# VH-VL binders against Small ribosomal subunit protein uS3 (rps3), part 43

Target 1, 230 residues: Small ribosomal subunit protein uS3 (rps3), of Nanoarchaeum equitans (q74mz4)
Amino acid sequence: MASKVIRKFIQNAKLTVFSQEFIRLYLRGANVSKVIIRQTPIVNRVIIYSARPKMISEERKAHLAKLLELKFGLEKPVIEVLPIENPNLDAHVIAERLAMGIERNIRAYRRLAQRYLETIMNAGAIGAEIVIAGRLSGQRGKTWRFKAGNLRKTGTIGQFELDRAFNIAYLKPGVAGIHVTILKPDAEIPDIIEFKSPEEISIEEIEKIDKEIAEKMKKYLETYLLAKQM
Key: E = the ipSAE of ESMFold2; O = the ipSAE of OpenDDE; V2 = 0.75 times the mean of E and O plus 0.25 times the DockQ between their complexes.

## First folded at step 23 (VH-VL; framework fv_tezepelumab)

Design m3 (from e6 with heavy chain D66G; at its last look DockQ between E and O 0.65; V2 from the best seeds 0.77)
Fold by OpenDDE, look of step 23:
Structure m3 (fold): chain C 230 residues (1-230), chain A 122 residues (1-122), chain B 108 residues (1-108)
Amino acid sequence: as target 1 above (230 residues)
Amino acid sequence: QMQLVESGGGVVQPGRSLRLSCAASGFTFSKYGMHWVRQAPGKGLEWVAVIWYDGEEKYYADSVKGRFTITRDNSKNTLNLQMNSLRAEDTAVYYCARGPLYDVNHGYFDIWGQGTMVTVSS
Amino acid sequence: SYVLTQPPSVSVAPGQTARITCGGNNIGDEEVHWYQQKPGQAPVLVVYDNYERPSWIPERFSGSNSGNTATLTISRGEAGDEADYYCQVWDSSEYHYVFGGGTKLTVL
C-alpha cells in the first residue's frame, strides 16, 4: 500500500512539473513567472503569475483549460492570472525576455544580457548571473557567462533564496539555453551582521572567546541599561 | 569621459620589483573585468593578466605567472599590478584595459589607458 | 596555446578596400575582436564579436569570421587608416587572451 501511495505521489509530482512547463510554453510571450496548480476534490485551480497578464485573454484561458484537461487529466481547471510585483527581479521573466530578444536578433545576445543585468541590478538585486549556452556564433556551441553583484557560491548557497530560471531561445541554427539567477534584495545573507541589541548579547559566549571584550561589553550593557532607565 | 590612467612605470634592474597602478574614471569600475596588456618596443600586444569585477578570480599569462600579481580596489577605482622578479623581457609599455560589461569570458578590451613604460635593464 | 596568424603588412591605394586576415584553427567558432593602433598611441577597439562595431568607429570598418579566417575590412581606405591592426580572441582552454602578431596597414 505504501508503494502505491508513493507511486501516485511521484506521478502527481511529475504531472505538476510537466503541466507547469506546458503552461509556460503555451503562454510564451506573456512573461509567466510562477505557475501554481492546486488540486482539490472540488475544483482544480491553476494560478498563473505574469508580467503581462493582459496578454492572457479569456479565450486563451479557456483554450488552455481544455488542453490541460486533455493532456494532463486536469478536470475542469479554473485558470487565474495574477500580476507580478517586480518583473525586473523575476528570473523567469528576464529569461523569457532575453530568449525572445535573442530570437529577434541573435547578434545582440551580449548587449541584451548586459542590459538585462543592468535592469536586474538597478531593481535592487544583490547579484545576478546570466548564462547563455548554445550556437550563437560559429558552428560550435559555446557558453557565455555574465555576472553582476555578489553571488557568493560559497558552500552556504543552500541558505540563499536564489531565484533561478531556465528558458530556451529558438534560433535558426539551433537552440540556446538561457539560465538566469537572481539574488533578491530581501534574501537573507548569512554575512549580514545583524546588530543585536545589547540586551541580546550573550556575555557568556563572548567570555569564551575573549575575556577582555566580554568585560567591555558588560560595562557597555550597564551603561546602556542606566541610560534606558533615564 | 571614460578613461584609464596608468602610473608606476620606470627603469629597474633585473630581479627587482615594480608596482603599477591604473586609475579608472567615468564609469562604474566594479562592473568590469580589468586587464593588463603589454607591448614590448616595436613588438605586438601581449595579454598579461585579468581580474574579475569582484576580484574573486585572476588569470595570468604563462610568461608572468608566479611573478606578477593583479589586484583591484573597487572602492578606489584602482587596478594594480605587482611585478616581482622582473626580467629584461618584461620591458614594455603596460596598458590597463577594460573588459566588457559583466562579461567574465569571451571578452574584448574597449577602453585602454595611455600606458606606462617599464624598462628592465642592468 | 592558441595561435593567431596575421600578415605582417597590407598595402592599399587611397579609396580602395583593405582586408586584413587573422588565421586560427576553427577561428570561425570564436569571437574575434580587432584593434587599431597608431604610432605612439594606445590600441582602439574597432570591431568586436566578429562583426560588431563601436558607435564611434566609422562604418567603413567591418568584420567577418568563418572557417579558419577572420577578416577586418576597411572600405574607402584613407591615409588616416594607416596603423597596426591586431586581432584578438579568448582562449577558453587556457583562460588566456590571445593577440595576433599584428598587421601594418599602409595606404599608398
Scores: ipSAE 0.856, ipTM 0.940, lowest interface PAE 0.5, mean pLDDT 91
Fold by ESMFold2, look of step 23:
Structure m3 (fold): chain C 230 residues (1-230), chain A 122 residues (1-122), chain B 108 residues (1-108)
Amino acid sequence: as target 1 above (230 residues)
Amino acid sequence: QMQLVESGGGVVQPGRSLRLSCAASGFTFSKYGMHWVRQAPGKGLEWVAVIWYDGEEKYYADSVKGRFTITRDNSKNTLNLQMNSLRAEDTAVYYCARGPLYDVNHGYFDIWGQGTMVTVSS
Amino acid sequence: SYVLTQPPSVSVAPGQTARITCGGNNIGDEEVHWYQQKPGQAPVLVVYDNYERPSWIPERFSGSNSGNTATLTISRGEAGDEADYYCQVWDSSEYHYVFGGGTKLTVL
């Protein structure tokens, strides 16, 4: 009994992570930050924090809700979109902006990373790190690491908020992974650390609903599996 | 306006010590990794050491490991190199050099000092 | 230990294009940086990340990098370009910064 309960807890956690990453991919461009999924007996609330909430139309909410119910098993999802207080301190927003910026100009990767780190620090972060992994300048994949401030020894739990995000730049030679880590002063808004388990995603079932999303998710999984081998 | 000024060079006997200093101005020192690069008379450039922007990581060329210590004081905008157990082959002009903004892996040197001469001879 | 090989000297006529090479095993996968050093002076960065220029360096200086050779190209060579030129990479395996041996450019 205990074993079955533990397996269901682990599976629910994995599905939650996949759903959150799918939502960010589906809503790419809307600067989605935190995605909170709360299950209740009556309804499952999906709370989406965005720096551009107006870009998430009622049509997009309805289609997303259908996808979450049919393919991710989230019963009766109700999607709520809220604004972000400080987009320049949000790791998911920064990671998406950086990924899209590199897609527009691959050669700008260093300048963009430096600029976004400056933006993060000017917005009040204690420390930040941007890691870019992929083929940006040569023929082999490499890792570029940019750091500002202090990310070490974060102190007691109630003093600091650690915000981490991953995103993908889709480039002609392949993809580049982008990791953003921001350490900020204590905040009132709940912050959930997200965990990824992407191996269980059914690309075929997503393709039946949206072929473009299925292709992007396939590339995400390929990048994840390659990075995990390292 | 951006400047790096080295000091502390001189003539010493083998086995002795020297401490080099580098004063930075015109930029935010604590955002940059800092390096020492040396050049023996009539020879090419040789990288010596690096220290991260926050002082947490330090790396050294094999020729100086265990003898040289790189340090920084971000409150005074200074970089230092403590050189112990000096050898004749350490004779060189020592430059301090600035690495790229925020970059802790890949490095080029965009601002250099004018150098300070260290001569190790009997 | 990664090794960068440069010719000891290169000569060009005034107004002509100079090309200074930097050889290394699979150097096309590295970010190559180039420095100019005039006698009695500190080095000056002229190209970084293979082909980028600091804003104070004229467009006459350019770089390329493929295969086993990186190249610094100086178009319309002039007497003021006479200097030693060094290539440099970061060697991630040892966390070392490696310079080439240097190339003396002469404008005759």
Scores: ipSAE 0.759, ipTM 0.906, lowest interface PAE 0.8, mean pLDDT 85
ESMFold2 (binder alone), look of step 23: mean pLDDT 94; pTM 0.957

Design m4 (from e6 with heavy chain G33A; at its last look DockQ between E and O 0.67; V2 from the best seeds 0.77)
Fold by OpenDDE, look of step 23:
Structure m4 (fold): chain C 230 residues (1-230), chain A 122 residues (1-122), chain B 108 residues (1-108)
Amino acid sequence: as target 1 above (230 residues)
Amino acid sequence: QMQLVESGGGVVQPGRSLRLSCAASGFTFSKYAMHWVRQAPGKGLEWVAVIWYDGEEKYYADSVKDRFTITRDNSKNTLNLQMNSLRAEDTAVYYCARGPLYDVNHGYFDIWGQGTMVTVSS
Amino acid sequence: SYVLTQPPSVSVAPGQTARITCGGNNIGDEEVHWYQQKPGQAPVLVVYDNYERPSWIPERFSGSNSGNTATLTISRGEAGDEADYYCQVWDSSEYHYVFGGGTKLTVL
């Protein structure tokens, strides 16, 4: 029974991912950031975040709904389009814009990458990276890497909420993959020592590390609480 | 208004050390990879070293590897080259040069200093 | 190591077109950059990414790259164009930047 449930879960997860990608492709040019599919017994909701919501007409929504039903079995999908708060800090938006820009002028790939990195950084990002892989020049596929700010390469980067996106530029000589990574300004960097109030400190956790420090902290907390009552 | 100004060149004996410095102005220094390029008298250009915009990665020409160290201080807009175990063949005008904006690989050099002369002779 | 080959010298009459070549194995797959160096001066970037030109460089300067040869073309050659020209690439295999040997352009 557990195996069947797991399989169903995996299938649903896959379906969700494929449907999301389909939506992004279908709405290419609308700068789609995030797609959320919520399935309820009553209604299926598809929430699309876009930097250009006006490009997604009611007609396009209706058509998309039909396609989702037909291709993915999403029954009676209700499509909602919401704006993005800061498109310049959205990796998906930037990736799509960059891809389309390169499609218009393949020789401008460097300038475009630089420009968008500037845009990202000016928007307050801590760091950003753009990687372009493909045949932009010559017969051989190459990788171009552009980096700005502080993107910690340390194994702890996985602890950070990085905004990552991938898009494809369709070019005459072939295709180019575009990877955009953005470390947003509100990202919790572990190295930022947040001072917890004494009340937020788990004495039990400290005891696991150092018993002496834990005892000191207990005394401190008692004193602190006493002072707070006065 | 964008400028690179090298300093620290001079005459030294073989085996000695010398430290070159490059002062950058007129642009946001921390956004660019920085390079040293040298030119022996009457010879062509030879790339020496690169340091990434954040100082995290460095690469050297084989001819100077393990002898030279490139560093930067983004707070001071300064690029440095520590040259140890100097050889006669290290005699050259040393240029600091700026790489492309945000580019860490496929780079060119769009801004050059005027260079500082290093002479290694007994 | 990746090697770039340039002719030692090229001569052109005033008003004529100069072509400076840079040879390399599959150089057409690389991004070639060109520099002008006048006597006693630092190099100046004149062409980058094979075809692109800095805004302060005259339109007379152009670049091309295909196969095993990159070419810097200087149309309507002037006396002021007399200089050494260097091609340059980035070698991804060794993480090195490579210059050609340089070409002395003489305007006769």
Scores: ipSAE 0.856, ipTM 0.939, lowest interface PAE 0.5, mean pLDDT 91
Fold by ESMFold2, look of step 23:
Structure m4 (fold): chain C 230 residues (1-230), chain A 122 residues (1-122), chain B 108 residues (1-108)
Amino acid sequence: as target 1 above (230 residues)
Amino acid sequence: QMQLVESGGGVVQPGRSLRLSCAASGFTFSKYAMHWVRQAPGKGLEWVAVIWYDGEEKYYADSVKDRFTITRDNSKNTLNLQMNSLRAEDTAVYYCARGPLYDVNHGYFDIWGQGTMVTVSS
Amino acid sequence: SYVLTQPPSVSVAPGQTARITCGGNNIGDEEVHWYQQKPGQAPVLVVYDNYERPSWIPERFSGSNSGNTATLTISRGEAGDEADYYCQVWDSSEYHYVFGGGTKLTVL
């Protein structure tokens, strides 16, 4: 039973990642950041954070919902689009903007990377890195690295937030991979709890920390187990 | 206006040490990798060393490795080259040069100083 | 170490086009940069990333790079273009910056 439960959790996590990647691709140009998929017995909600939410019309949301149901088995998903607080500190937004910029002018790759790094640092990042890998100037695939600030985590545990994203520039000679890493201050120090799969979480250990958190985790486990039975 | 000014050159005997300085102005020094490039009298350009924008990494030409040390002080906008165990073949004009903004693994030298002369002679 | 080969000298008549070559094994895969150095002066970047020009460099300066040869082209050559010209690349295998031997351009 435990083996089956673990295997089903892994399969659901893979489907979630594939769904998130599909949503980013389908909505390319709308600067999608986080995609949160919450599956419950009564509703499947898809929350999409975007720097350009008005580009995601009700018609596009309806079509995306249909694709998610048909391709990924998300029954009757409800799609909600929310704005991003600071797009210039969002690795997904920056990676997409850079990829699309390089597609428009491959010769601008250095200038664009430098400008986006400047934008990231001016927005308050502690450090950032942009890596472009591919065939931009010659026949051989190469890697260009641009760095600013400090990417080492320091201070109180959980004091910093690491945001990492990947995107692809589609070019005539092939593709170029774009990695963006942004280290930014976290507003709060998160709870210190060892990450476990739902089956590995001890409710009584969590209760020693905070009863409210324990109740939330209990409901998560109940929802997770119900989803596995479906 | 952007400017790099080298100083500390002079005449020294073989085996001695000399420290070069480069003062930067007119741009944000801490955003750029910095280089030393030298040119022997009547000869071509030879790259000497690089230091990353934050001082984390340093790389040297084989001809100076283990004898020269590149350093920087971002609070004073200065680049330095400590040259130990000097040889006659180190005789050259030494230029400091600026690499591209944020770039750590490719590049060119877009701003140069006027250079400082180092002569290593008996 | 990666080697860049330049002709020692090139001569052109005023108003004509000068071409300065920089040879290297598969140099077409590299980003080639070009510097002008007049007597008694520091080098000046004239072309970078094979074909990009700093905004203060006249459009008469251009670059190309293919196969085993990179070329700096100076159209409508004038006396003010007399200088030594160096090509340069970054050698990733050794993390070294490599210059060519230099080419003296003479405008008759």
Scores: ipSAE 0.742, ipTM 0.896, lowest interface PAE 0.8, mean pLDDT 84
ESMFold2 (binder alone), look of step 23: mean pLDDT 93; pTM 0.950

Design m5 (from e6 with heavy chain Y108F; at its last look DockQ between E and O 0.69; V2 from the best seeds 0.77)
Fold by ESMFold2, look of step 23:
Structure m5 (fold): chain C 230 residues (1-230), chain A 122 residues (1-122), chain B 108 residues (1-108)
Amino acid sequence: as target 1 above (230 residues)
Amino acid sequence: QMQLVESGGGVVQPGRSLRLSCAASGFTFSKYGMHWVRQAPGKGLEWVAVIWYDGEEKYYADSVKDRFTITRDNSKNTLNLQMNSLRAEDTAVYYCARGPLYDVNHGFFDIWGQGTMVTVSS
Amino acid sequence: SYVLTQPPSVSVAPGQTARITCGGNNIGDEEVHWYQQKPGQAPVLVVYDNYERPSWIPERFSGSNSGNTATLTISRGEAGDEADYYCQVWDSSEYHYVFGGGTKLTVL
């Protein structure tokens, strides 16, 4: 019946979301971004994207697989850990790093938020916002809001990707909530580069985009530096 | 060298208008909220107005609300204060001041200009 | 609106510690900032967020804040510390920035 099929779909979706959040919590510190669970007739694949994949040892993967089987009923899950392309544009990574940084030194909350916002913007975000809510300085809960760039460009759908994440800083007086919002282009455009002065051009960064372009820029820089010496 | 330089002060009659400017250099102006703070001769500091880094939000002290307008032009690294319906009580040195990086609330003023004198008298 | 009160003046002997107070109802819940202003000059931030110092401000400047009183402490007072000192908070209820009345520090 249609009603029964809809109820089963909703239950499976909830189990998937709970499994993903459980994995993020279990692997806290490994900067987990995306978790993809693919259930096939032969194997259940759990694909974990992390900015620090080396922190997810084979021992931890085996233990996690056991927990997923026992707690969530995933038969013989295979845990696969992959790196993420740009951790500095990933809201989950930034939110976790900020939360853990505040736990280590509550007095650094402003400096850390400013530093991470700068990191996000330097990584190519169009706009970003960091909101910290809780008791950080006084006796009552407050909200600190840090903003950069333009989050209002979302009016042009399909050109922009909105990435949102929430994390918690566990502090002695209580908890502080961390919300990170990052607005970035829907897709990276590797051939669009704003050049600084020739002396500031980074060949290593261009090589990440295209090796042929990097070779052209290397020759340009060599020619420029030779002429400047004259 | 981070610097704020105010200009546009002078002597003006009550009821008239005056426009102050603040030129910023040595830092990325568009990352910071900007403020005007004034000080009457022999008196203490009084906050006047703030504008967010992007110009989208503005707030004013009650004493100047509806008479003063704060604006910014991030392409020219300038902050402005349009002062209308001036009163003798507006006589003060006007300072341009920078708020904290990216912070849109819970602010302090880490860089100040040298100020420009506004005198409202008959 | 939120009101901050400061003593009009404080005197200290050279080499001694000066303490300048800023009073307000439940000010211990606020982030208090402090400014130094010498005659004919613009103010200079010396303490922010109750007890943080800009990197160029010497460690002999410190701040504290609890209950109804925030305090700026200047150890080993020097003639160069003679100035007016202002405390300041952000009043979130009206989105206003409020200064205390100022304290004249004299080193004699």
Scores: ipSAE 0.738, ipTM 0.897, lowest interface PAE 0.8, mean pLDDT 84
Fold by OpenDDE, look of step 23:
Structure m5 (fold): chain C 230 residues (1-230), chain A 122 residues (1-122), chain B 108 residues (1-108)
Amino acid sequence: as target 1 above (230 residues)
Amino acid sequence: QMQLVESGGGVVQPGRSLRLSCAASGFTFSKYGMHWVRQAPGKGLEWVAVIWYDGEEKYYADSVKDRFTITRDNSKNTLNLQMNSLRAEDTAVYYCARGPLYDVNHGFFDIWGQGTMVTVSS
Amino acid sequence: SYVLTQPPSVSVAPGQTARITCGGNNIGDEEVHWYQQKPGQAPVLVVYDNYERPSWIPERFSGSNSGNTATLTISRGEAGDEADYYCQVWDSSEYHYVFGGGTKLTVL
């Protein structure tokens, strides 16, 4: 029984991912950032975040709903389109814009990558990376890497919420994959020493490191608490 | 207004050390990979070393590997080249050059300094 | 190591078109960059990414790259174009930047 439930869960997860990708493809040009599919016994909701919500007309919504029902078995989905607060810090938006830009002018791939990195960084990102893989020049596929700011790949990055997106540019000689990674300004970087209030400091942990410092901290905390009561 | 200015060149004996410096101005230094390129008298251009914009990655030509060290200080807009164990064949005009914006591969050099002459002779 | 081969010299009459070649194994798959160097001066980027030209470089300068040969073309050659020209690529296998041997262009 457990195996059947797990299989069903996996199948549903796969369907969700494929549906999301389908939606992004169908709405290409609308700068879709995030797609959330919520299935309830009462109603299926598809929430689409877009940098260009006006490009998603009611007709397109209706058509999309039908397609989702037919292809993915999503019964009578209600499609909601919401705006994005900061498109310049959205990896999906940037990836799509870059892909479409390269499609318009394949030779401008470098300039476009540079421009969008500037855009990302100017929007306040800590760091960003753009990777383009494909046949942009010559017959052989190559990888171009552009990087800005501080993207510390140190083992602790797994703890940081990186915004990552992939898009494909459809070119005459072939296709190019575009990867965009953005470290947003609100990302908690471990190296940012947040000053803990004295009340948040574990004296026990300090005692394990340095007993003298722990004693000093105890005295400080006592003083701090007394001052707070005054 | 974008400029690179090399300094530190001179005449040294073989086996000695020399430190070159390049001062950048007119652009955001920290956004670019920086390079050293040298040219022996009457000869062609030879790439020497690169340091990425954040200083985390460095690469050297085989001819200078383990002898030269490239460093940068983004706070001072300065590029440096520490040259140890100098040889006669290291005699050249040394140029600092700027790589493309944000590019970490497939690069070219769009801004060059005037160069500084290094002569290694007994 | 990746090797770029250039002719040592090219001559052209004023007003004629000069072509400087840069040979390399499958160079057509690489981004080739070109530099002009006049006597006593630092090199100047004239063409990058095979075909692109800095805005301060005249339109007379153009680049092409296919097969095993990249070409810098200088149309309507002028006396001021007399210089050494170098092609350059990035070698991803060794993480090196490679220059050609240079070509001396003479405008007769």
Scores: ipSAE 0.857, ipTM 0.941, lowest interface PAE 0.5, mean pLDDT 91
ESMFold2 (binder alone), look of step 23: mean pLDDT 93; pTM 0.953

